# Ledger of designs, part 407: VH-VL binders against q9h9l3

Target 1, 176 residues: q9h9l3
Amino acid sequence: PRKMVAIDCEMVGTGPKGHVSSLARCSIVNYNGDVLYDEYILPPCHIVDYRTRWSGIRKQHMVNATPFKIARGQILKILTGKIVVGHAIHNDFKALQYFHPKSLTRDTSHIPPLNRKADCPENATMSLKHLTKKLLNRDIQVGKSGHSSVEDAQATMELYKLVEVEWEEHLARNPP
Key: E = the ipSAE of ESMFold2; O = the ipSAE of OpenDDE; V2 = 0.75 times the mean of E and O plus 0.25 times the DockQ between their complexes.

## First folded at step 21 (VH-VL)

Design Gg27 (framework fv_fezakinumab; at its last look DockQ between E and O 0.91; V2 from the best seeds 0.87)
Fold by ESMFold2, look of step 21:
Formats: sequence, structure tokens, C-alpha cells
Structure Gg27 (fold): chain C 176 residues (1-176), chain A 120 residues (1-120), chain B 111 residues (1-111)
Amino acid sequence: as target 1 above (176 residues)
Amino acid sequence: QVQLVQSGAEVKKPGASVKVSCKASGYTFTNYYMHWVRQAPGQGLEWVGWIDPDSGGTFYAQKFEGRVTMTRDTSISTAYMELSRLRSDDTAVYYCARGDYSYGYEFDLWGRGTLVTVSS
Amino acid sequence: QAVLTQPPSVSGAPGQRVTISCTGSSSNIGAGYDVYWYQQLPGTAPKLLIYDNSNRPSGVPDRFSGSKSGTSASLAITGLQAEDEADYYCQSYDIDLEAWVFGGGTQLTVL
């Protein structure tokens, strides 16, 4: 079967008043949670707000960060042809300026069986932190120094595994 | 009413530039990419590029790199495409079309097109 | 040359079924990207006809249907009507070009 990876990204604020989200870290893990990629990424435009409390990105991370264009090429090479799992994954693809095939995309924020397991309405959009706590009994994004995209990508893969058999069968019967 | 309203036809000489506008109404302008697609007379559709109205980020087809600039003004929900160093083979109808960037990716809303004629 | 290949023309009599093929490659349809179809009536902008390979927007009759298999897609029109006379374009995404790509278009003539 096709290989599966999970992705998570951290964003900083660029553009007017720092409201635009630009990619500053990307982590990719394989099915077993092993890290395939984890780099700090320098956005092509001026960083206005590092958003450190949530992003974990600090000015020093940018000193030797990989320029966006180069990092994007490395990331797309890993993602191409694979089933990619993420949480609200369209934000990650948007930050990468990337279109991934719908049939190869798995978004843990939009899987009704996963919400059902968490005792949430099937159409509700639940945070990764909330789903991870409810379904994996694990606290992620702990502390005040920001999120870890490695930790978040690993959690996302584990969440998907809880519904993988059911959801893959559903998608086979109901192609996108 | 959900629609895209484009600027009027333009006649230009080779070497000039043209700037076409596309005003969105009836939906949240910043929630969708804006694509530009052109069609030479009697020919098929050719994708030019997209702009993300939220970020202002752009992505252009290789053929147009260095000649096209896409911009937007979110205060008036308007996207722009400027094509420079015009050649006679740039004569075409230029469409704007909105598209999703998440899933599906369909161009579900199109402007009526702007004819740009390049003649000496 | 168009990235997706369509026959330049197809024809049928009223009431008949016609199909329009759309042939791609491993970098677009074969990579798993969905296919979209647009109808362009003379003198008008393209209109979305089929999205996500086989779905119809509101207002598109169910006699229009789409399918995708391997590196190719097909648009079928049953119960052909004079009003169906138009140009039809398939579209997908090509990961190698990093571009949205269209077929060359198919002129449907209703005899």
C-alpha cells in the first residue's frame, strides 16, 4: 500500500500587523512516529510577530534556518505520492503553497468516526490538544514556550491510527 | 449575489502593459484563491497563476514568470493581474476565477472575462 | 500543446450518448489529482460542470456524469440536447509543472 506520513507546521506572523501566517518550522513523521524531516524555515518576507508562545519560534531559530524555497522543495519531495495526515491540514498546505491530492489527504479535524470516539459531535472541529487528551490520554503543547511540531505530528499520526481501518474502508467506498 | 466583475476591454500596443481588475462580491474575498486564466481567440484555456487574497502570496505559471504581477486590495475585494512587455500572442480574454485551496480545488465562480487586444 | 489530451471534436444526434475523454499522465491525474470539467457556451465564460471527478454542482442535470481511472477521465452526456452544443474542458493539477492544467477542449456538435 502507499506509504503514510504525518505533517505539522509552525507559523509566524508576517505582513501588515503580523496577521499573515508564514511557515517557520515543519516536521514530518512516518507511520511509526520516526522523524523524517524537522527544520526551521526562514520565510521569504519580514517576520513581524514570532508568535513564540504558540509557535515556539524565536529569533535565534531563524539565524541558520533553511530558506523557504529550498525547504519547500525538500518537503514536497517527501510528500509527493504519499498519504499525508495532518490536523486542519489545509493550513499546512497553504503555508507550503502546495496542492496535495484529495484522495491522499487525511485531516484529523474532519473525520467523523474520530469525533465520535471522542464523544464529540461528528461535524465539530476539535483542537489537536483536545483530541489527543481525550483519545490518547496524553498532554501535548504543554508549557509556555510554544508547540513542538514533532510532538504534534506524532500525535496526529496516532490519532489517525485509531480510525484508520474504518476510514480507509469508507474512502474506498466513497472516493473523494 | 455572488459574482466576479471584471474591468472592460483593453487595446494595447506591443511592449506596453495591461492591468485587469476583478471585483468580488457576495462572499468573503480572503477565503479563496483567485486564479487567472486566459483564452486566445479560437483557442483553449491557459492557467496564468493564482493569488491568495489573504496573504498576498502569488504563484505564476512558468511561462509568465517575470512578466505577470498579481495583486489585490482587500478593502474593496478586488484582485488585479498586470501583464507587461505585451506581445501580439498575448491577445486573449483574461478570466478571473475563484478556487478553493483545501479540498476539491474547483474553479466554481468565473468573471465574464476581459478582452485584451495587442496590435501594432 | 495541452497537458491533458482531449479529442478536438465529438458529435451525436439528439437523445444519444456521447463521451469526451481526457488523457493525462502520472504527474497529474495519475498522481491522484481530481478532474474538473467546464462547459463553455459560445461567447461566455466557462462554467463548472463536474468537480471532484464525478460530482455535479446545483443546476447541472444528472445526464452529465464524470469518471476517472488511472491517468484518464471521461465526461459522459446522455439524452443529448441541442443546448449541449458547446466546448468542454477538463482540468487537473500537475505536480511536476506545479500548475493547473487544462485539456485542449472538445467541441461538441449536436447533429
Scores: ipSAE 0.777, ipTM 0.910, lowest interface PAE 1.2, mean pLDDT 93
Fold by OpenDDE, look of step 21:
Formats: sequence, structure tokens, C-alpha cells
Structure Gg27 (fold): chain C 176 residues (1-176), chain A 120 residues (1-120), chain B 111 residues (1-111)
Amino acid sequence: as target 1 above (176 residues)
Amino acid sequence: QVQLVQSGAEVKKPGASVKVSCKASGYTFTNYYMHWVRQAPGQGLEWVGWIDPDSGGTFYAQKFEGRVTMTRDTSISTAYMELSRLRSDDTAVYYCARGDYSYGYEFDLWGRGTLVTVSS
Amino acid sequence: QAVLTQPPSVSGAPGQRVTISCTGSSSNIGAGYDVYWYQQLPGTAPKLLIYDNSNRPSGVPDRFSGSKSGTSASLAITGLQAEDEADYYCQSYDIDLEAWVFGGGTQLTVL
């Protein structure tokens, strides 16, 4: 089987009113939760809203941030050929201007068995925070300091591991 | 009705620029990438690039880097493709096509195409 | 020239079955990217025929089917009809080129 990594990205607001979500941090962990990548990323456009409460990104983090193009290259090198696990992962890929094979994508926000295990409706979209609390008895995204993409990526991987066997079997029988 | 309406045919001289428009209707413009694909007379399809109407982000095929510019006006749900320093081998029908980025990547809606002729 | 390889032409009689191959590489189809198929009738824009290797959009007859294996894909048309005469293109994404790529196209002639 292919190697598996989990990814989580934090975005800031760019554009005239800050409505554009631009990549500002990306964290990637391996199957064991070890950090493979964790960098602040400088968007190509001026940041209008750091969205600090949610993103955890502050102006100081952008001082030595990795330019987007460079970061993207580094990230893609890690992701290519791997099964990538994420929560609402299409947002991460979009922010990266990247297409990952659907067959190699695992979105924990769209795994019915995971929701079932958490006593949630199978077709509901549950937050990472809720699933993590319910299934891992762990609190993430606590406080006002914003999210930790490393923590979120690790949680995402741990959640997926709970249903990995069942889901991989399902996908094998029902390829997307 | 869900459709993409493209601007009319263009005739340009070598070295000139051309800007083709693609107006979307019947769906949320910003929920799909807008791809551009061209087809030279009697030839196959060639992907030029895409724009994310939501962010304005673009990604071009290497072949067109530095020569193509894709933009959008969300207020009128219109995407634009400008190709500069035109040469004869740029003569083609240029299509806009929407593509999903979340659950599917297919180009499921196409404009009727815009013929761009480059000749001396 | 095209990243994906298709036969330039195929032909069949009405009612017959024809197949169009699409050969890629380890950087596109072989990398796990899905294959899409488009039908282009003469003088018209391409139309999505198959998505995600084997799915048909609404309105596409079930006599059209797609499959993928390894680095290749195939479009099969059963019960060939005169209206099927068109050009057919396969499409995928190439991670090395970071580009959406098409096959060279296959001209289907109904005899």
C-alpha cells in the first residue's frame, strides 16, 4: 500500500475585502503523526485579514514566511504519489492550486463510517473538532490563539486510522 | 439555462493580442474553475490554463506562460483569456469550459468556442 | 505530440462494438488520475461523455462505457449508431507537467 500523510492548511484573507482565502500555513504529518512539513507561507497578494482567531496566523509569522511558489513545490513533492488524508481537504488542495488524484484522497469530513462511530448522521458534515472530541476524547482548536495545523493534521490522521480498514475495503469495492 | 457564452470570432495580425470573453449563466460562477482549451484547425484539444473565479488565481500550461493572462469579472460572471504576441500557430478555436475542483474535475460545460485567426 | 495516445481513427458498422484506447504514463493515468472522455461532433464543441473513468453524465446512453487499468483507459461504444460519428478525446491530469492533458483524438467513422 501507498504511504499515507495527513495535511492541514491555514488560510488568511486577501483581496479587496479579504474574502479570498490564501494559503498561509501548511502542515503535513506521516502515519505516525510525525511532522514532515510545517511552514508559514507568504501569499502572493497582500494580506487583508489574518483571520487570527481561526487561522492562528499573525503578522509576525509572515516576516520570514516561505513564498507561496516555493512552498507549493515543497508540499507537492511530499504529497505526490501518497494517500493524502485531510478534513474538507478540497479546500487545502484549492489553496495549493493542486489536483490530487481522487483515488488517493481521504476526506474525513466525508466518511460515513467515521460519523457513525461518532454517533453522528452518516451524511452530515461534522467538524474536525467535534469528531476529535467524540472519538479521541481530545480537545483541539481550543482558546483564542487560533488553530494549530500540526495538531489538526495529527488529529485528522488519528481519526482516519479509526476507520482505515473498513474504509479502504469500501473504496476497494467501490472505487470513486 | 446553464451555459457559457463566448465572444465572437477575432482576426489578428502576428504580434498582436487577443482577448476572448466567456460569460457564465445558470450557475454560481465562483463555484467552478474556468478552463480554457484551444483547438487548431483539424487538430486536437490543447489545455491552456484555468482561473479560479473565486480567488482570481490562475494556472497556465507551461507552453503559454508569459504570454497568456486569464482574468474574471465576478460582477458579470465573465472570464477572459488574453493571449499576446500572437503567431500563426495560435490560430485556433478557443473554448472556455467549467471544471469542478471539489468532487470532480471534469469539464462538464463548454462554450461554443471562439475562432481566433492570426494571419499577416 | 499529445501526452495521451489514441488511435487516429476507428470505424465500425451500425450495431457493432468499437473501442478507443487511451494510453498514458506513470505521471498521469498511472499516477492515479482519472480519465475523462469527450465527444466532439463535427463543427461543435466537445461534450463530456465519461467522467471519473466510467461514469456517464445524464443524457449519455449506456452504450457508452469507460474503463481504466494501469496506465491506460478505454472507451467502448456498443450498438454503434450513425450519430456516433465524431471525434473522441480522452483527458487526464499530468502531475509532472502540472497540466490537464488530452489524447490526440480519435475519429470514429460509422460505415
Scores: ipSAE 0.927, ipTM 0.955, lowest interface PAE 0.5, mean pLDDT 96
ESMFold2 (binder alone), look of step 21: mean pLDDT 92; pTM 0.938

Design Gg28 (framework fv_fezakinumab; at its last look DockQ between E and O 0.91; V2 from the best seeds 0.84)
Fold by OpenDDE, look of step 21:
Structure Gg28 (fold): chain C 176 residues (1-176), chain A 120 residues (1-120), chain B 111 residues (1-111)
Amino acid sequence: as target 1 above (176 residues)
Amino acid sequence: QVQLVQSGAEVKKPGASVKVSCKASGYTFTNYYMHWVRQAPGQGLEWVGWIDPDSGGTFYAQKFEGRVTMTRDTSISTAYMELSRLRSDDTAVYYCARGDYSYGYEFDLWGRGTLVTVSS
Amino acid sequence: QAVLTQPPSVSGAPGQRVTISCTGSSSNIGAGYDVYWYQQLPGTAPKLLIYDNSNRPSGVPDRFSGSKSGTSASLAITGLQAEDEADYYCQSYDISLEVWVFGGGTQLTVL
C-alpha cells in the first residue's frame, strides 16, 4: 500500500475585499503524526485579511514566509504518489493550485462510516473539531489564537485511522 | 441555459496579440475553473491553462508561460485569454471549457470555439 | 507528440464493436489520475463522453463505455452507428508536466 500523509492548510484573505482565500500555512504529517512539513507561506497577492481568529496567521508570520511558488514545489514533492488525507481537502488542493488523484484522496468530511461512528448523520458535513472531540475526546481549535494546522492535520490522520480498514475496503469495492 | 459563449473569429499578423472572451451563463461562474484548450487545423487538442474565476489565480502550460494571460471579469461572468507575440503555429480554434476542482475534473462544458488565424 | 497515445484511426461497420486505446505513463494514468473521453463531431467542439474512467454523463448512450488499467485506458463503442463517426480524445493529468494532457485523437469511421 501507498504511504499516507495528512495535510491541513490555513488561508488568509486576499483580493479587493479579502474574499479570496490564499494559502498562508501548510502542514503535512505522516501516518504516525510526525511533521513532514510546516511552513508559513507568502501569497503572491497582498494580504487584506489575516483571518487570525481562525487561521492563526499574523503579520509577523509573513516576514520570513516561504514564497508560494517555492512552497508549492516543496509540498507537491511530498504529496506526489501518496494517499493524502484531509478534511474538506478540496480547499487545500485548490489553494495549492494542485490536482491530486481522486483515487488517492481521503476526505474525512465525506466518510460516512466516520460520521456513523461519531453518531452523526452519515451524509452530513461535520467539522473537524466536532469529530475530533467526539471520537478522539480531544479539543482542537481552542481559544482565540486560531487553528494549528499541525494539530488539525494530526487529528485528521487519527480520525481516518479509526475507519481506515473499513473505508479502504469500501473504496476497493467501489472505486471512485 | 448552461453555456459558454465565445467571441468571434480573429485574424492577426505575426507578432500581434489576440484576446478571446468566454462568457458563462446558467451556472455560478466562480465555482468552476475555466480552462482554455486550442486545436490547430486538422490537429489534436492542446491544453493552454486555467483560471480560477473566484481567486483570479492562473496556471499555464509551460509552453505558453510568458506569452499567455488569462483574466476574468466576475461581474459579467466572462473569462479572457490573451496570447501575445503570435506566430503562424498559433493558428487554431481556441476553446474555453468549464472544469470542476472539487469532485470531478472533467471538462463538462465547452464553448463553440474561436478561430484565431495568424498570417502575414 | 501527444503525451497520451491513441491510434490515429479506427473503423467499423454499423452494429459492430470498436475499441480505442489510450496509453499513458506512470506520471499520468499510472499515477492514479482518471481518464476522460471526449467526442468531437466534425466542425463542432469536443463533448464530454466519459468521465472518471467509466462514467457516462447524462445523454450519453450506454453503448459507450470506458475502462482503465495500469497506465492505459480504453473506450469501447458497441452497436456502432453512423452518428458515431467522429474524433475521440482521451484526457488525463500529468503530474510531472503539471498539465492536462490529451491523446492525439482517434478518427472513427463508420463503414
Scores: ipSAE 0.888, ipTM 0.936, lowest interface PAE 0.5, mean pLDDT 95
Fold by ESMFold2, look of step 21:
Structure Gg28 (fold): chain C 176 residues (1-176), chain A 120 residues (1-120), chain B 111 residues (1-111)
Amino acid sequence: as target 1 above (176 residues)
Amino acid sequence: QVQLVQSGAEVKKPGASVKVSCKASGYTFTNYYMHWVRQAPGQGLEWVGWIDPDSGGTFYAQKFEGRVTMTRDTSISTAYMELSRLRSDDTAVYYCARGDYSYGYEFDLWGRGTLVTVSS
Amino acid sequence: QAVLTQPPSVSGAPGQRVTISCTGSSSNIGAGYDVYWYQQLPGTAPKLLIYDNSNRPSGVPDRFSGSKSGTSASLAITGLQAEDEADYYCQSYDISLEVWVFGGGTQLTVL
């Protein structure tokens, strides 16, 4: 039986004009929502824009942050061999410079039955905040002080559980 | 038209360097990784590494670490691969190929290849 | 040396079915990574033939099919035609080496 985890990352701006998204926090929770990993991560290049209004990352968080290469190694050890759930998860994997097996990846931004439960168009990309409010009656990402990757990973796992039986059966019948 | 156009053939001496270019057209250059793959005469395909044109981040096969440098210029949608300290066994056709990272990882578009000959 | 093992050659008569195996390990195909197949005609670049184990891009005939099981994959070609004579490569990702790996290639001869 495969273990399942959920991941969420927060990004800061690097590169010219801060347009490149670089990993600055990563949180991983298990099926029950218990935190397996939650670290601030120091990007390998200079931070141009902390994006604090959305990321919640501030300069003080970087003082003792784990260097990217070390954090990446820790995170990949947790993810390898597991079903990984996320929201727009390709952004998280890109920030990690990581390729996860497609058959072990679950993206709550791209699950038609989840959209249907939320009375949303099947092919629409819905925000985590909207799905969480509509399906879990919970407000996340409140205010402008930034997101919590722990909170977001927990919400993502709870959303997946709503369609888990249906979606896992669908994937078993329609292997990639 | 969606295509990758590579620079012309190169002849080099052992110890020299070569820089191969790959110009993308007909698609958004920064939405795909660019991979480099080589093929020695009569041999199979060998992956060299990738560059993310968006961030400039790179990842090289260990065999090439320290000898290969991949760069890009997003203003002209062009990726580059430079291989230094050339040896005769670096003689190969060098291909660029784009690869997805969002909805799959297939190499769905290839350049025609650049022959690099290393001969004394 | 190829991390993914393919037979060096296979052959078949026109109209027949041939298969090309691709054997990996627990760190690539066996870890759940998809298999991709490329056709290379003489003097040309490789061309994507199969992606995500079994999907065909536009323009690839349905007589080409792919499958994956355990640590191995297979490319099947039915209704073999003379123009199918080419080299065929499988590809996957190896998580332990963190590299994209190609099979050693298979030369298909149409008799």
Scores: ipSAE 0.758, ipTM 0.897, lowest interface PAE 1.2, mean pLDDT 92
ESMFold2 (binder alone), look of step 21: mean pLDDT 91; pTM 0.911

Design Gg29 (framework fv_fezakinumab; at its last look DockQ between E and O 0.86; V2 from the best seeds 0.84)
Fold by ESMFold2, look of step 21:
Structure Gg29 (fold): chain C 176 residues (1-176), chain A 120 residues (1-120), chain B 111 residues (1-111)
Amino acid sequence: as target 1 above (176 residues)
Amino acid sequence: QVQLVQSGAEVKKPGASVKVSCKASGYTFTNYYMHWVRQAPGQGLEWVGWIDPDSGGTFYAQKFEGRVTMTRDTSISTAYMELSRLRSDDTAVYYCARGDYSFGYEFDLWGRGTLVTVSS
Amino acid sequence: QAVLTQPPSVSGAPGQRVTISCTGSSSNIGAGYDVYWYQQLPGTAPKLLIYDNSNRPSGVPDRFSGSKSGTSASLAITGLQAEDEADYYCQSYDISLEAWVFGGGTQLTVL
């Protein structure tokens, strides 16, 4: 069976008015939730807005952060050939400048059976916080210190496990 | 109407540079990657690279690294590809093509192409 | 040499079926990357014909179909018409090259 990992990233604001989202932290966990990668990452361009309330990123984290190109190489080596689970995962891949096979991608924001278990509309894009509270009885992203990409990646993997058998069988019958 | 409009044909001598433009209309320019693909006369398609118009980030095929520069101007929804130190085998039609990064990576919209001829 | 291998030409009579193969490797199609097909009529830009291995964009007739297996893909065209005479390219992503890659193209002749 193909190995599975979950990923979550935190972004800061770059570009005009700080509206461009650039990668500043990435966390990857294995199927059991063990941390395989967790690094602060220095964007190649000037940070205009740390977005700390959501990102948890502060200027001090950037002092010894891994440069983007080096971090990207490390991350891609982990992701290549694996089933990658995430929440709204296209944002993570865009920030990595990375193309992952659609057939190896699992997006917990877009799985109808998962929404059904949460008593949510099947076509709705539900937040990770909401799904985690409803289905795992956990509060994540609590307080004003920002999100933890480790916590979020772990929650994402646990959510996927709730529907893994059903969804993997569905995808096998309906390959992209 | 959704379209990509490219600049006109160019004739260049070996060693010169060329800059091709691609103006997007009818869609949000910053929501899609812009790819560049070339086709030598009687030959197949060859991917040159992409630019993310949102961030300005670029990625080039290794063959072109060091000779190609992709830029954009978001105020006029226009992408540019500049190829330097031209050789006769750079003679080709250069296409811009829009690609999604979210779901499916297909090139669903193409410009009509810009012929660049490199001859002495 | 093209990263994806296609036959240089295929031909068929009107009303017949033809297939065009696209052979990749473990770093592209075999790594799970989807296959896209483009039709290029003489003197025109390529046009998306098949995406995500087997899906047709709106306006592409159902006589065009795609499939993928292992490291290879195939485009099938049934009910051949004179207007189908064109060049056809497969495309995928190669993770080793970190590049979008095309087949060498297949010239379809309708006899």
Scores: ipSAE 0.747, ipTM 0.903, lowest interface PAE 1.3, mean pLDDT 93
Fold by OpenDDE, look of step 21:
Structure Gg29 (fold): chain C 176 residues (1-176), chain A 120 residues (1-120), chain B 111 residues (1-111)
Amino acid sequence: as target 1 above (176 residues)
Amino acid sequence: QVQLVQSGAEVKKPGASVKVSCKASGYTFTNYYMHWVRQAPGQGLEWVGWIDPDSGGTFYAQKFEGRVTMTRDTSISTAYMELSRLRSDDTAVYYCARGDYSFGYEFDLWGRGTLVTVSS
Amino acid sequence: QAVLTQPPSVSGAPGQRVTISCTGSSSNIGAGYDVYWYQQLPGTAPKLLIYDNSNRPSGVPDRFSGSKSGTSASLAITGLQAEDEADYYCQSYDISLEAWVFGGGTQLTVL
């Protein structure tokens, strides 16, 4: 069986108005929730908005942050060949300027059985925070200190594990 | 109508630069990557790179790194590809093509192509 | 030369079945990346024919079918028609090159 990892990224705002989302932190955990990667990442462009209340990123985190190109290389080495679990994961891949095989991607924001288990509409897009509370009875992304990408990645993996068997069987019968 | 309209044919000398435009209409410009693909006369398709119109981020094939620049103007839903230090083997039809990044990666919409001829 | 390998040409008579192979490697098709097929009629831009290995966009006849196995893919055309005469390209993503890659193209001639 193919190894599985979960990823979560935090973005900061770059560009003239800070509307461009740039990777500033990436966390990757294995199936058991062990941290495989957790680095602050320096965007190639000037940061206009740290989005701290959401991202948890502060200016001091960028002092010794890993340059984007280097971090990207490190991350891709971890992701390559693995089933990658994430929530709204297309945003993470986009931030990484990376294409992961669709067949090896698991997006917890688009798993109908997961929503069903949480008593949510199957075709609705629910937040990671909501699903985690409903299904794991755990509060994440609390306070004003911003998100923890490690915590989010771990939660994402745990959520997926709840529906893993059913979903993997579904995918086997219905390849994307 | 959903379409990509490209600029007209170009004739350039070796060493010059060419900038091809691709105007998108009928869809949200920033929701798709814009890829550039070229085809030399009688040859196959060759991917040049992509730009994310939303962020302006770019990714080029290694072959063209340092010589190609992709930009966009979101106000007019237009993508640009500039190729510098032109050589005769850069003679090709250059296509812009829309590609998704979230649901599917296929190039589902193509411009009609822009012929760039490099000759002394 | 091309990262994905296609036969340079195939031919068939009207009504026949033809297949076009696309051979990749462990860094693209074999890495799990989907295969896409494009049809290019003479003097025109490529047109998406097959996406995600075997799906047809709207407007593409069911005479066209795609499949993928291992490091290779195949495009099958049944009930060959004169209008099918064109160049066909397979496409995938290569993780080692970090690039979208095409096959060399196959010229289909309808006899």
Scores: ipSAE 0.927, ipTM 0.955, lowest interface PAE 0.5, mean pLDDT 96
ESMFold2 (binder alone), look of step 21: mean pLDDT 93; pTM 0.947

Design Gg3 (framework fv_fezakinumab; at its last look DockQ between E and O 0.90; V2 from the best seeds 0.86)
Fold by ESMFold2, look of step 21:
Structure Gg3 (fold): chain C 176 residues (1-176), chain A 120 residues (1-120), chain B 111 residues (1-111)
Amino acid sequence: as target 1 above (176 residues)
Amino acid sequence: QVQLVQSGAEVKKPGASVKVSCKASGYTFTNYYMHWVRQAPGQGLEWVGWIDPDSGGTFYAQKFEGRVTMTRDTSISTAYMELSRLRSDDTAVYYCARGDYAYGYEFDLWGRGTLVTVSS
Amino acid sequence: QAVLTQPPSVSGAPGQRVTISCTGSSSNIGAGYDVYWYQQLPGTAPKLLIYDNSNRPSGVPDRFSGSKSGTSASLAITGLQAEDEADYYCQSYDISLEAWVFGGGTQLTVL
């Protein structure tokens, strides 16, 4: 079997009115939830809105942050050749300017068996917070200090494990 | 209709620059990457690079790095590709193509192409 | 110069089946990246024919089919028709080059 990791990213606002999402933190955990990578990342363009309430990113985090190009190289080295689990993961890959093979991608926001376990509509897009509370009895993203990408990546891996056997078998029968 | 409308043919001398436009209509311009692909006469397709119209971020094939600049104007749903220091082997039809990034990566919509001829 | 290798030409009689191969490497198709196929009729822009190895966009006849195995892919055309006479390109992503890569193209002639 191919090795599996989970990724989560935090974004800040760049571009006009701070509406563009740019990578400012990335966390990667292995199957057991051990942290393989966790860095604050300095976007190549000016930060207009730290989005701290959701991102947890503050100006102080950017002072010694790893420049985007360097961080991207480190991250891609970890992701290449692996099954990558994430939540709404296309946003993470877009922020990385990266194309991952679809056959090696797992998105917990779009796994019908996972929604079914949560007693949610099978094809609905569900939030990570909601799924984690419902299925893992855990509160993540608490308070107004923002999300932790480590916490979110760990939760994402645990959610995937709940349906891993069923979903991997499904994908083997129905290649993407 | 959903379409990409490109600027007209260009004739250039070696050493000049050319800027080709690609106007999108019938879909949300910022929801897809815009790729540029060229085809020399009688030859195959060659990928030049992409721009993310949302962020303005770009990524160029190594062969074109330093000579190509891709930009966009989201207010008029238009992408641009500028190629500088032109040589005769840059003579080609230049296509823009819409590329997915979320649930697939296919280039599902193409412009009709812009012929750029570079000759002395 | 093409990263993906295709035969330069193939031919078949009306009604026959033809296949077009697309050979990649461990940094593209072999790394798990999907294969896309485009049809280019003379004097026109390419048109998406197959995406994600084997899926047909709406409006593409089911006599076109695609497959992928290992580092290679194949486009099959059954019930060959005169209108199928075109150039065909495979495409994938190469992680080593960080580039979208095309095959050299295959000219299909209907005899």
Scores: ipSAE 0.776, ipTM 0.909, lowest interface PAE 1.2, mean pLDDT 93
Fold by OpenDDE, look of step 21:
Structure Gg3 (fold): chain C 176 residues (1-176), chain A 120 residues (1-120), chain B 111 residues (1-111)
Amino acid sequence: as target 1 above (176 residues)
Amino acid sequence: QVQLVQSGAEVKKPGASVKVSCKASGYTFTNYYMHWVRQAPGQGLEWVGWIDPDSGGTFYAQKFEGRVTMTRDTSISTAYMELSRLRSDDTAVYYCARGDYAYGYEFDLWGRGTLVTVSS
Amino acid sequence: QAVLTQPPSVSGAPGQRVTISCTGSSSNIGAGYDVYWYQQLPGTAPKLLIYDNSNRPSGVPDRFSGSKSGTSASLAITGLQAEDEADYYCQSYDISLEAWVFGGGTQLTVL
């Protein structure tokens, strides 16, 4: 069986108005929730908005941050060939300027059985925070200190594990 | 109508630069990557790179790194590809093509192409 | 030269079935990346024919079908018609090159 990892990224705002989302932190955990990667990342462009209340990123985190190109290389080495689990994961891949095989992608924001288990509409897009609370009885992304990408990645993996068997069987019968 | 309209044919000398435009209409310009693909006369398709119109981020094929620049103007839903230090083997039809980054990677919309001829 | 390998030409008579192969490697098709097919009529831009290995966009006849296995893909055309005469290209993504890659193209001639 193919190895599985979960990823979560935090973004900061760049560009003239800070509307461009740029990768500033990436966390990757394995199936058991062990951290494989967790680095602050320096965007190639000037940061206009740290989005700290959401991202948890502060200016001091960028002092020794890993340059984007270097970090990207490190991350891709980890992701390549693996089933990658994430929540709204297309945003993470976009931030990484990376294409992961669709067949090896698991997006917990688009798994109907997961929503069903959480008593949510199957075709609705629910937040990671909501699903984690409903299904894991755990609070994430609390307070004003911002998100923890490690925590989010771990939660994402745990959520997926709840529906893994069912979903993998579904995908086997219905390849994307 | 959903379409990509490209600028007209160009004739350039070796060493010059060319800038091709691609105007999108009928869809949200920033929701799709804009890819550039070229085709030399009688040859196959060759991917040049993509730009994310939303962020302005770009990714080029290694072959063109340092010589190609992709930009966009979101106010007019237009993508640009500039190729510098032109050589005769850059003679090709250059296509812009829409591609999703989230749900479908396929190039589902193509411009009609822009012929760039490089000759002494 | 092309990362994906296609036969340079195939031919068939009207009504026949033809197949165009697309051979990749462990860094593209074999890495799990989907295969896409494009039809290019003479003097025109490529048109998406097959996406995600075997899906047809709206307007594409069911005479066209795609499949993928291992490091290779195949485009099949049944009930060949004169209008099918064109160049066909397969496409995938190569993780080692970090590039979208095309086959060399196959010229289909309807006899």
Scores: ipSAE 0.928, ipTM 0.956, lowest interface PAE 0.5, mean pLDDT 96
ESMFold2 (binder alone), look of step 21: mean pLDDT 92; pTM 0.935

